VHH binders against q12xb4. Designs and how they scored, part 31

Target 1, 267 residues: q12xb4
Amino acid sequence: MLDFVGLGLFDEKDISLKGLEKIHNADKVYVEFYTSILMGTDLEKMEMLYKKKITVLSREDVEQHAEDWLVDAKDSNVVFLTGGDTMVSTTHVDLRLRAADMGIKTTLIHGASIASAICGLSGLQNYRFGKSVTIPHPYVSNRGVRVVSQTPYDTIKNNIEAGLHTAVFLDIDKDKGYMTVNQAMEILLEVEGKLGEGVMVDRLAVGIARAGSPSPVVKADYIEALRDYYLGGPLHIVVIPAELHFVEAEALVKLAGAPEGILENID
Short names: E, the ipSAE of ESMFold2; O, the ipSAE of OpenDDE; V2, 0.75 times the mean of E and O plus 0.25 times the DockQ between their complexes.

## First folded at step 15 (VHH; framework vhh_lunsekimig_d3)

Design m5 (at its last look DockQ between E and O 0.81; V2 from the best seeds 0.00; counts 0 for: pae E 3.8 > 2, grease 25.4 > 24.2)
Fold by ESMFold2, look of step 15:
Structure m5 (fold): chain B 267 residues (1-267), chain A 125 residues (1-125)
Amino acid sequence: as target 1 above (267 residues)
Amino acid sequence: EVQLVESGGGVVQPGGSLRLSCAASGFTVSDYYLYWYRQAAGIERELIAYIYSYGTWFYVDSVKGRFTISRDNSENTMYLQMNSLRAEDTGLYYCARVKYTYDSSGYRRYHFDHWGQGTLVTVSS
């Protein structure tokens, strides 16, 4: 039996009681940390709370050598842990399909996902979201030219034109670190300066830090002002709203400190 | 000792180009936010462009598309490439180093802590 268990948003306490029960009954427990990061915990804290040894799998172990550990689930209880909700924003459905081909029964034990948490924290309706995008760190090409991806700008533009909000994930890089909302706002303004299409002019954004923690930050302001707002430590995510429903605008004003003037523009 | 030294100014005709340098000593240019300002005679100095330590940059509308700010970390120097110069670009060009603090509302407040001496650009026929 192979149980996929979501770890939730922030720390080792976010696991569900059902998830913890599966761990306690497991013969083998595996985790991967390459698709998501739980900022409030580490392996030692997880092992102490869960009272079980946990084996960390690399991307190669999961993507290329899955049979080396999946085979254990044919005659024992195996748990595979991931951050957030299992199967969301990952390709781990491939593991489940492969397990099915091997005659292994699988289950999903859900955890809280950042995809739903941004809706709850901001008050924006989940059905009003379009295609998400990630802002990558800029880099310097082989020719010494600074490269900044225009894809996030274009995705936001297309979503706004369709009346859809955009969830904007922020890059994580071993050397450049965790991208902040401040940096993301700077990048979007830089691309606006090059393209001149007005997409980022007088545009509201929502910065969210440390979702799931005891001290999350949710701040809405126009992009130029939000660039200068202190959100504290990682992880950060951005939401770019399109046209707001009145309740959504009221939530941003009351819960995220958006300028009250946005309420005058709602019909 | 922190110093900023501008150079590269001169006299050019309208439509010409100049490249200004801001050589830094006593600090690493990539660790700070750096600004270019200009001042025409009898006028308050005005912002032209800036570059953050992360490497992102901004230009005011009047110079957008004509001026390019850049940084060379190996020379510890910031540059301003000025193309398609106009008579109204005439002035004394300074570079400045900036720090920021956060105010009680959580927003950045920028503080200019060091200025260069300036380099004169004159655009005339």
Scores: ipSAE 0.243, ipTM 0.660, lowest interface PAE 3.8, mean pLDDT 89
Fold by OpenDDE, look of step 15:
Structure m5 (fold): chain B 267 residues (1-267), chain A 125 residues (1-125)
Amino acid sequence: as target 1 above (267 residues)
Amino acid sequence: EVQLVESGGGVVQPGGSLRLSCAASGFTVSDYYLYWYRQAAGIERELIAYIYSYGTWFYVDSVKGRFTISRDNSENTMYLQMNSLRAEDTGLYYCARVKYTYDSSGYRRYHFDHWGQGTLVTVSS
């Protein structure tokens, strides 16, 4: 059997009791930290609290060589741990499908998700969100050209036109690190400079840092200003609101420090 | 010691091209915001373009589509490719390093801490 367990948002204590029970009953416990990571803990603290050895899987282990460790789940209890909630990433869904193809039964134990946490922290309404998107780290192609993805810009644009907010996930890379809200704002402004469609002009944005921690930061401001705002350590995430309900606007002002001027634009 | 050394200036006809270089020493260019300024005779120094540490850039409207700012980390040098030059582009071009600190409100405060000596660009028929 294979049990997918979401660890929650921040540290080793965010796991559910059901998740902990699965770990205690497991013969083998794996974890991946490339889709998300618990910034308030480390592997040693996790193993100490969970009283189980945990094996860290690389992206390659999960995406290319999953069969090598999934096979153990045919004859024993295997737990697969992820930050946040399980199955939020398409990678996890793929893993579950592979398990099914192998005749392995799977179960899901859910954890707290950043997808809902951003609504709670910002006061934005969850049902007003559209398609989410990830800002990838810019990279240099094999031809020596710096590549900046325009997909986030387009996704945000489409959502705004539809009157929907956008959850903007920020890239996690083992070499380039954790993308910050500041970097995300710079990237969006760069793309705006290239395309000139006006999507990011005077655009309100919400930066969120360390959701689930004892000291989360939520800051709303215009993109140019937010680019220069210090949110502290990772993890970061961005929300780009579309048209605001008056309750949302009030929440952003009172809870996220948004400019009071946004209240004047509410019909 | 932190230094910025500019080169590549010269005399060119309208419609011509020049490539300016700003060679940095004593620091890594990718760790800082770098700016290009220019100053024409009798006119205040004006911003032309900048490149952030993360690699994002900005241009003023007067040079958009004509000038390209870039950075080579291996050479620790910033460049300004100037095409379709005009008479009004004439001036002394400066590169500058910008540092920032965070104020009590959590916002960045920027200041220029190093300037190059400048390189002269003359566009004339």
Scores: ipSAE 0.053, ipTM 0.458, lowest interface PAE 2.0, mean pLDDT 92
ESMFold2 (binder alone), look of step 15: mean pLDDT 80; pTM 0.775

Design m6 (at its last look DockQ between E and O 0.91; V2 from the best seeds 0.00; counts 0 for: pae E 3.6 > 2, grease 24.9 > 24.2)
Fold by ESMFold2, look of step 15:
Structure m6 (fold): chain B 267 residues (1-267), chain A 125 residues (1-125)
Amino acid sequence: as target 1 above (267 residues)
Amino acid sequence: EVQLVESGGGVVQPGGSLRLSCAASGLTVSDYYLYWYRQAAGIERELIAYIYSYGTYFYVDSVKGRFTISRDNSENTMYLQMNSLRAEDTGLYYCARVKYTYDSSGYRRYHFDHWGQGTLVTVSS
């Protein structure tokens, strides 16, 4: 049997009691850290709390060589751990399909996902979200050309035109680090300066840091002002609202410190 | 000791090009907001372009499309490539480091703490 267990948002304590019970009953426990990162924990803390040895699988182990470890689930209890909720913003449904082809039963033990947490933290309605996007770190190509992706700008533009909010994930890089809300705002303003389409002019954004931790930050302001706001340490995410319903605007003012003036524009 | 040294100025005809350099010592150019300003005779300094520590850059309207700011981290140097120069571009060009602190409300406040001595650009027939 193969149990997919979500680890939740921030640290080793975010696991559900059902998830923990699955780990305790498991013969083998695997984790992958390439789709998500729990900033408040590490492997040692996980093993200490869960009282189980945990084997880290690489992307290659999961995507290219899954049968090498999936076969164990035919005659033992195997747990596969993923940050957040295992099937949200991952391609891990492929593992369930491959397990089914091998006659292996699978279960899902859900964890809290950032996709739902941003709705609760901001007060923005989940059904009003469109396609999400990631802002990648700019880089210099082998040809010496600085590359800044315009895709996030275009995605936000299209969502706004459709009346939909955008969840904007922020890149992670070994050398450049965890992208901050400040850096994300700078990138969007840079692309606005190049394209000149007005998408980021007088545009509200919501910065969220350390969702699921004891000290989260949720701050809404216009992009130019939010660029300059201190959100503290990682992990950061951005939401770009489209036109707000009154309740959403009220939530941003009261819960995220948005300028009260945004309430005037929705009546 | 922090030092910013501009170079690359000179005399050029209208329509010509120059590349200015801002060589840094005592600081790493990738760690700071860096600005180019210019000052024409009898006029206050005006902002031309800036690059943030992350590599994001902006230009004022009067130079947009003609000037390009860049940074070479291996040389610890910022550049300003100036094309299609006009007589109105004549002046002293300065680079500056900008730092910020956070105020009590959580927002950044910017201040200029180091300036170069400037490099003269003269656009003349």
Scores: ipSAE 0.274, ipTM 0.675, lowest interface PAE 3.6, mean pLDDT 89
Fold by OpenDDE, look of step 15:
Structure m6 (fold): chain B 267 residues (1-267), chain A 125 residues (1-125)
Amino acid sequence: as target 1 above (267 residues)
Amino acid sequence: EVQLVESGGGVVQPGGSLRLSCAASGLTVSDYYLYWYRQAAGIERELIAYIYSYGTYFYVDSVKGRFTISRDNSENTMYLQMNSLRAEDTGLYYCARVKYTYDSSGYRRYHFDHWGQGTLVTVSS
């Protein structure tokens, strides 16, 4: 059997009791930290609290060599841990499908997700969100050309036109680190400078840092201002609101420090 | 000691190209915000382009599509490739390092702490 367990948002204590029970009954426990990571803990603290040895899997282990460790789940209880909630990433869905193809029974134990946490923290309404998108780290191609993805800009544009908010995930890279809200704003403004479609002009944005921690930061401001705002350590995430409901606008002002001017043009 | 040294300026005809360099010493270019400015005779210094430590960059509208800012970390040098030059591009071009601190409200406050000597670009027929 293979049990997918979401660990929650921040530290080892965010796991559900059901998740902990699965770990206690497991013969083997794996974890991946490339889709998300718990910034308030480490592997030692996790192992100490869960009273189980945990094996860290790389992206390659999960995406290319899953069969090598999944086979253990045929004859024993295997737990696969992820930050946040399980199955939010398509990678996890793929893993579950592979398990199914191998005749392995799977179960899901859910954890707290950043996808819903951003609504709670910002006061934005969850049903008003459109397609989410990830801002990848810019990179230099094999041809020596710097590549900046325009996909986030287009996704945000389409959502705004549809009157929907955008959850903007920020890239996690083993070499480049955790993308910050500041860096994300720089990238979006750079793309705006190239395309000139006006999507990011006078655009309100919400930066969120360390959701689930004892000291989360939620700051709403115009992109140019937010680019220069200190949110502290990782993890970060961005929300780009579209048209705001009056309750949302009030929440952003009172809870996220948004400019009061955003209240003036709301019906 | 921190130094910025511009080079690559000269006389060019309209439609021509130049590549300016800003060689840095005493600092790592990838760790700082770097700016290109220019100053025409009798005119206030004008921002042209800048590149942040993260590698993102911006251009003023008047140079978009014609100028390209870049940096080479191995050479510790920032560049400005200038194509399709116009008479109005004539001026002394400066590179500058920008640092910032956070104020009590949590916002960055920027200041220029180092400038190069400048390199002269003349676009004339």
Scores: ipSAE 0.261, ipTM 0.634, lowest interface PAE 1.0, mean pLDDT 93
ESMFold2 (binder alone), look of step 15: mean pLDDT 77; pTM 0.743

## First folded at step 18 (VHH; framework vhh_lunsekimig_d3)

Design n1 (at its last look DockQ between E and O 0.70; V2 from the best seeds 0.51)
Fold by ESMFold2, look of step 18:
Structure n1 (fold): chain B 267 residues (1-267), chain A 125 residues (1-125)
Amino acid sequence: as target 1 above (267 residues)
Amino acid sequence: EVQLVESGGGVVQPGGSLRLSCAASGFTVSDYYLYWYRQAAGIERELIAYIYTYGTHFYVDSVKGRFTISRDNSENTMYLQMNSLRAEDTGLYYCARVKYTYDSSGYRRYHFDHWGQGTLVTVSS
């Protein structure tokens, strides 16, 4: 049997009681850390609290060699841990399908997802979100050319035209580190300067840091101003609202410090 | 000792091009925000372009599409490539190093702590 267990947002205490019960009853416990990072914990703290050895699987182990460890779930209890919620913003439905093909029963034990946390923290309605996107760090191509992805700009543009908010995930890189809201605003403004379509002009954004921690930050301002706002340490995420409903605008002003002037544009 | 030295100015016809250099000493160009300003007679210094430590770069509308800011970390130098020059581009061009602090509201306050002496650009026939 294969139990998918979500670890939640921030630290080892975010696991549900059901998730912890599954771990305690498991013969083998696996985790992957490549889809997300729990900034408030590490493997040693998890093993200490959960009282169970946990084996870390690489992306290759999960995506290319899944059958090597899935086979154990035919005759024993296997738990697979993922940050956040098991199936949200992952390709792990593939593991569930492979398990089904092997005759392995699977269950899902949910955890808190960043997808829902951004709605709660900002006051933006979950049903008003469109396609999400990730802003990658700029890089230098094999030909020596600096590359800045335009895809996030285009995704935001398309969502705004459809009346939909955009959840904007920020890149994580071994060498360049955790992208900040400041850097994300810089990239969007740089791409705006190149394209000149006006999408980022006088555009509100919401920066969110350390969701699920004791000290989250939620700050809304126009992109140019938010570029200069200090949100503290990682992990950061951005939301770009489309046209706001009155309650959403009130939430951003009162809870996230958005300029009061945004209320004047609500009809 | 922090120094900024501009060079590359000169006289050029309308539609021409110039490349300005801002050579830095006493600090690494990639560690600071770097700005280009210009000053024409009777006008306060005006912002032209700037580049951030992350490598992102920005322009005011009047020069967008005509000017390109860049930096070369190996030469510790910032550049301003100026194309399609107009008479209104005439002025003394300065580079500046920018440091910031955070105010009580959490926003950056920018401080221009070092300026070069400037290099003169004259656009005329």
Scores: ipSAE 0.610, ipTM 0.857, lowest interface PAE 1.8, mean pLDDT 92
Fold by OpenDDE, look of step 18:
Structure n1 (fold): chain B 267 residues (1-267), chain A 125 residues (1-125)
Amino acid sequence: as target 1 above (267 residues)
Amino acid sequence: EVQLVESGGGVVQPGGSLRLSCAASGFTVSDYYLYWYRQAAGIERELIAYIYTYGTHFYVDSVKGRFTISRDNSENTMYLQMNSLRAEDTGLYYCARVKYTYDSSGYRRYHFDHWGQGTLVTVSS
């Protein structure tokens, strides 16, 4: 049997009791940190609390060589750990399908996800969110040209036009590190400067840092100002609101320090 | 000692190109926001481009599509590639370093703390 277990948002204590039970009953426990990482813990602390040895799998191990370790689940209990919720903002459905093709029974133990946590933290309504998007780190092409993706800008634009909020995930790169809200704002403003469609002009944005920690930061402001706001250490995520309901606007002002002026635009 | 030294200026015909350099010493260019300014005769100094620590960059409308700002960390130098130069681009070009601190509200406050001596660009037929 293969059990997919979400670890939650921040540290080793965010795992559910059912998740912990799965680990205790497991013969083998694997974890991947390439989709998400728990910033409030490390492998040693996890192993100590869970009382189980944990094997770290690379992206290659999961995407290209999954059969090498999945086979163990045919005759034993294997647990696959992931930050957040195991199937949210991951490609692990593919892993589950491969397991099924191998005749391996799978189960899901859900964890807290940043995808839903942002609603609680900001006060924005979850049902008003549209398509989410990730801002990738800019890079220099083989031709020596700096490449900045316009996809986030377009996605946000489309959502706004549809009256939907946008969850904007920020890239994690092994070399470039964890993208910050500040960097994200810079990128969006850079794209605005190129396209000039006015999407990011005086646009309200919400920066969230260290969701699930004892000291999360939630700050709402216009993009120009938020670019210059210190949110502290990773992980960061951005939400770009569309048209706000009164309750949402009030929440952003009182809970996220949004400018009070946003209340004047609410019908 | 912190120092900025511009070079690469000269005389060029309209439609020509120049590449300006701003060599930094005493600090790492990637740790600071860097700006290009220019000053034409009898006119106030004007911003033309800047590059942030993350590498994002901005241009004023008058130079968009013609000028490119870049940074080489290994050389600790900022560059301004100027193409399709026009007579109105004539002036003394300065590079500047911007430092910021966080105020009590958590917002960055910026100030220019170092300027180069400038390099002269003349676009004339």
Scores: ipSAE 0.287, ipTM 0.648, lowest interface PAE 1.1, mean pLDDT 93
ESMFold2 (binder alone), look of step 18: mean pLDDT 80; pTM 0.775

Design n2 (at its last look DockQ between E and O 0.75; V2 from the best seeds 0.00; counts 0 for: pae E 2.5 > 2)
Fold by ESMFold2, look of step 18:
Structure n2 (fold): chain B 267 residues (1-267), chain A 125 residues (1-125)
Amino acid sequence: as target 1 above (267 residues)
Amino acid sequence: EVQLVESGGGVVQPGGSLRLSCAASGFTVSDYYLYWYRQAAGIERELIAYIYSYGTQFYVDSVKGRFTISRDNSENTMYLQMNSLRAEDTGLYYCARVKYTYDSSGYRRYHFDHWGQGTLVTVSS
């Protein structure tokens, strides 16, 4: 039997009681850390709380060599752990399909997702979100040219024109580190300077740090001001609201410290 | 001790190009925010462009598309490539180092803590 268990947002305590029960009954427990990162924990803390040895699988182990460990679920109880909620990756759906082909029963034990957490923390409603985007770290091409992706700007523009909020994920790089809200605002303003379309002018943004932790930060301000606001340590995510309904604007003012003036322009 | 030394100024005809350098000593250029300002005769010093430690680059409208700020970490030097120069670009060009502190509300306050002596650019005739 193969149980897919979501670990939630931040640390080893975010697992559901059902997830923990599955771990306790498992003969083998696997985890992957490449689709998501739980900043509040590590393998040792997880093993100590869950009282089980946990084997870390690489992307290669999951995507290319799944049979090597899936076979364990034919004759024993196997748990596969992922950060956030399970089945977000098409690779993980494929694992479930492969397990079915091997005659292995599978179940899903859900965990909290960042997609829902940003709604709860900000007060913005899920049904009003459009296509999400990731801001990549700028890089220097092999020709020595600095490259800054314009795709996040265009995605935000298109969502705003459709009246939809944008969830903006921030790049993670081994050498450049975890992108901050400050850096993300810098990039969007730099691209605005090049394109001149006004998308980032007087534009509200919401910075969120450490969702799921005991001390998350949620701060809304205009992009230029938010560029200069201290949100503390990782992980960071950004939301760019479009047209706000009154309840959403009130939530941003009261829960995220948005300027009171945004209440004056509600449709 | 921290020093900033500008060079590369000179006389050039309209439409010409110059490349200014800001050589830094006593600190690493990639650890700080670096700014270019210019001052024309009888006018207050005005912002031209800046580059943040993360590498992001910003320009005022009057120079966009004509000027390019950059830095070379191996030479510990910031540059300003100035193309399509105009008479109104004439002035003394300064580089500056900027750092910030956080105020009690959590926002950055920027401090220009060191300036160079300037390099003169003259665009004439």
Scores: ipSAE 0.472, ipTM 0.796, lowest interface PAE 2.5, mean pLDDT 91
Fold by OpenDDE, look of step 18:
Structure n2 (fold): chain B 267 residues (1-267), chain A 125 residues (1-125)
Amino acid sequence: as target 1 above (267 residues)
Amino acid sequence: EVQLVESGGGVVQPGGSLRLSCAASGFTVSDYYLYWYRQAAGIERELIAYIYSYGTQFYVDSVKGRFTISRDNSENTMYLQMNSLRAEDTGLYYCARVKYTYDSSGYRRYHFDHWGQGTLVTVSS
């Protein structure tokens, strides 16, 4: 049997009791850190608390060579650990399907997800969110041209026009590190400068850092101002609100330090 | 010691190109905002371009589409590629480092703390 277990947001204590129980009953425990990482812990602390040896799997191990370790689940209990919720903002449904094709029974143990945590932290209503998007790190092409993705800009634009908020995930790169809210604002402003559609002009944004930690930071401000705001260490995420409900606006002002002027634009 | 040294200036005909360099020492260029300024004779120094720590570029309208600001972290050098040069582009070109600190509200406050000596660009027929 294969058990998918979400670890939650921040450290080894965020796992559910049911998740911990699955680990205790497991013959083999795997973890992947390429979709998300728990910034408040490390592998050693996890193993100490869970009282189980954990094997780290690379992206290649999961995407290209899953059969090599999935086969163990045919005759034993295997646990696959992920940050957050195992099936949220991941492609692990594919892994579950491969397991099914192999005749392996699977179960899901959910964890806290940043996708829902941002609503609680910001006061924005979850049912008002549209399509989410990731800002990738800019890169230099083989031709020596700097490439900045416009997809986030377009996604945000479409959501705003539809009256929907946008969850903006920030890229994690092995070489470039964890993208910050500041960097994300710079990228969005750069794209605004190129396209000039006015989407990011005087646009309200919410930066969130270290969700699930004892000291999360939630800051709302206009993009140009937020670019210059210090949120501290990773992980970071951005929310771009569309039209606000009065309760949302009040929440952003009181809980996230948004400019009080945003209350004047609420009907 | 922090130092900025500009080079690459010279005489060029209208429509020509030049590439300016700003070699930095004593600090890492990617850690700071870097700016290009220019000063024509009898005119106040003016901002023309800057690059953020993450690589985002800004240009004033007069140079947009003609100038490109970049940096090479391995060389610890900032560059200004200038194409389609015009007579009005003539001047002494400076690079500058901007340092920022965070105020009590958590917002960055910027100040220029180092300037280069400048490199002369002359565009004439």
Scores: ipSAE 0.118, ipTM 0.526, lowest interface PAE 2.2, mean pLDDT 92
ESMFold2 (binder alone), look of step 18: mean pLDDT 80; pTM 0.775

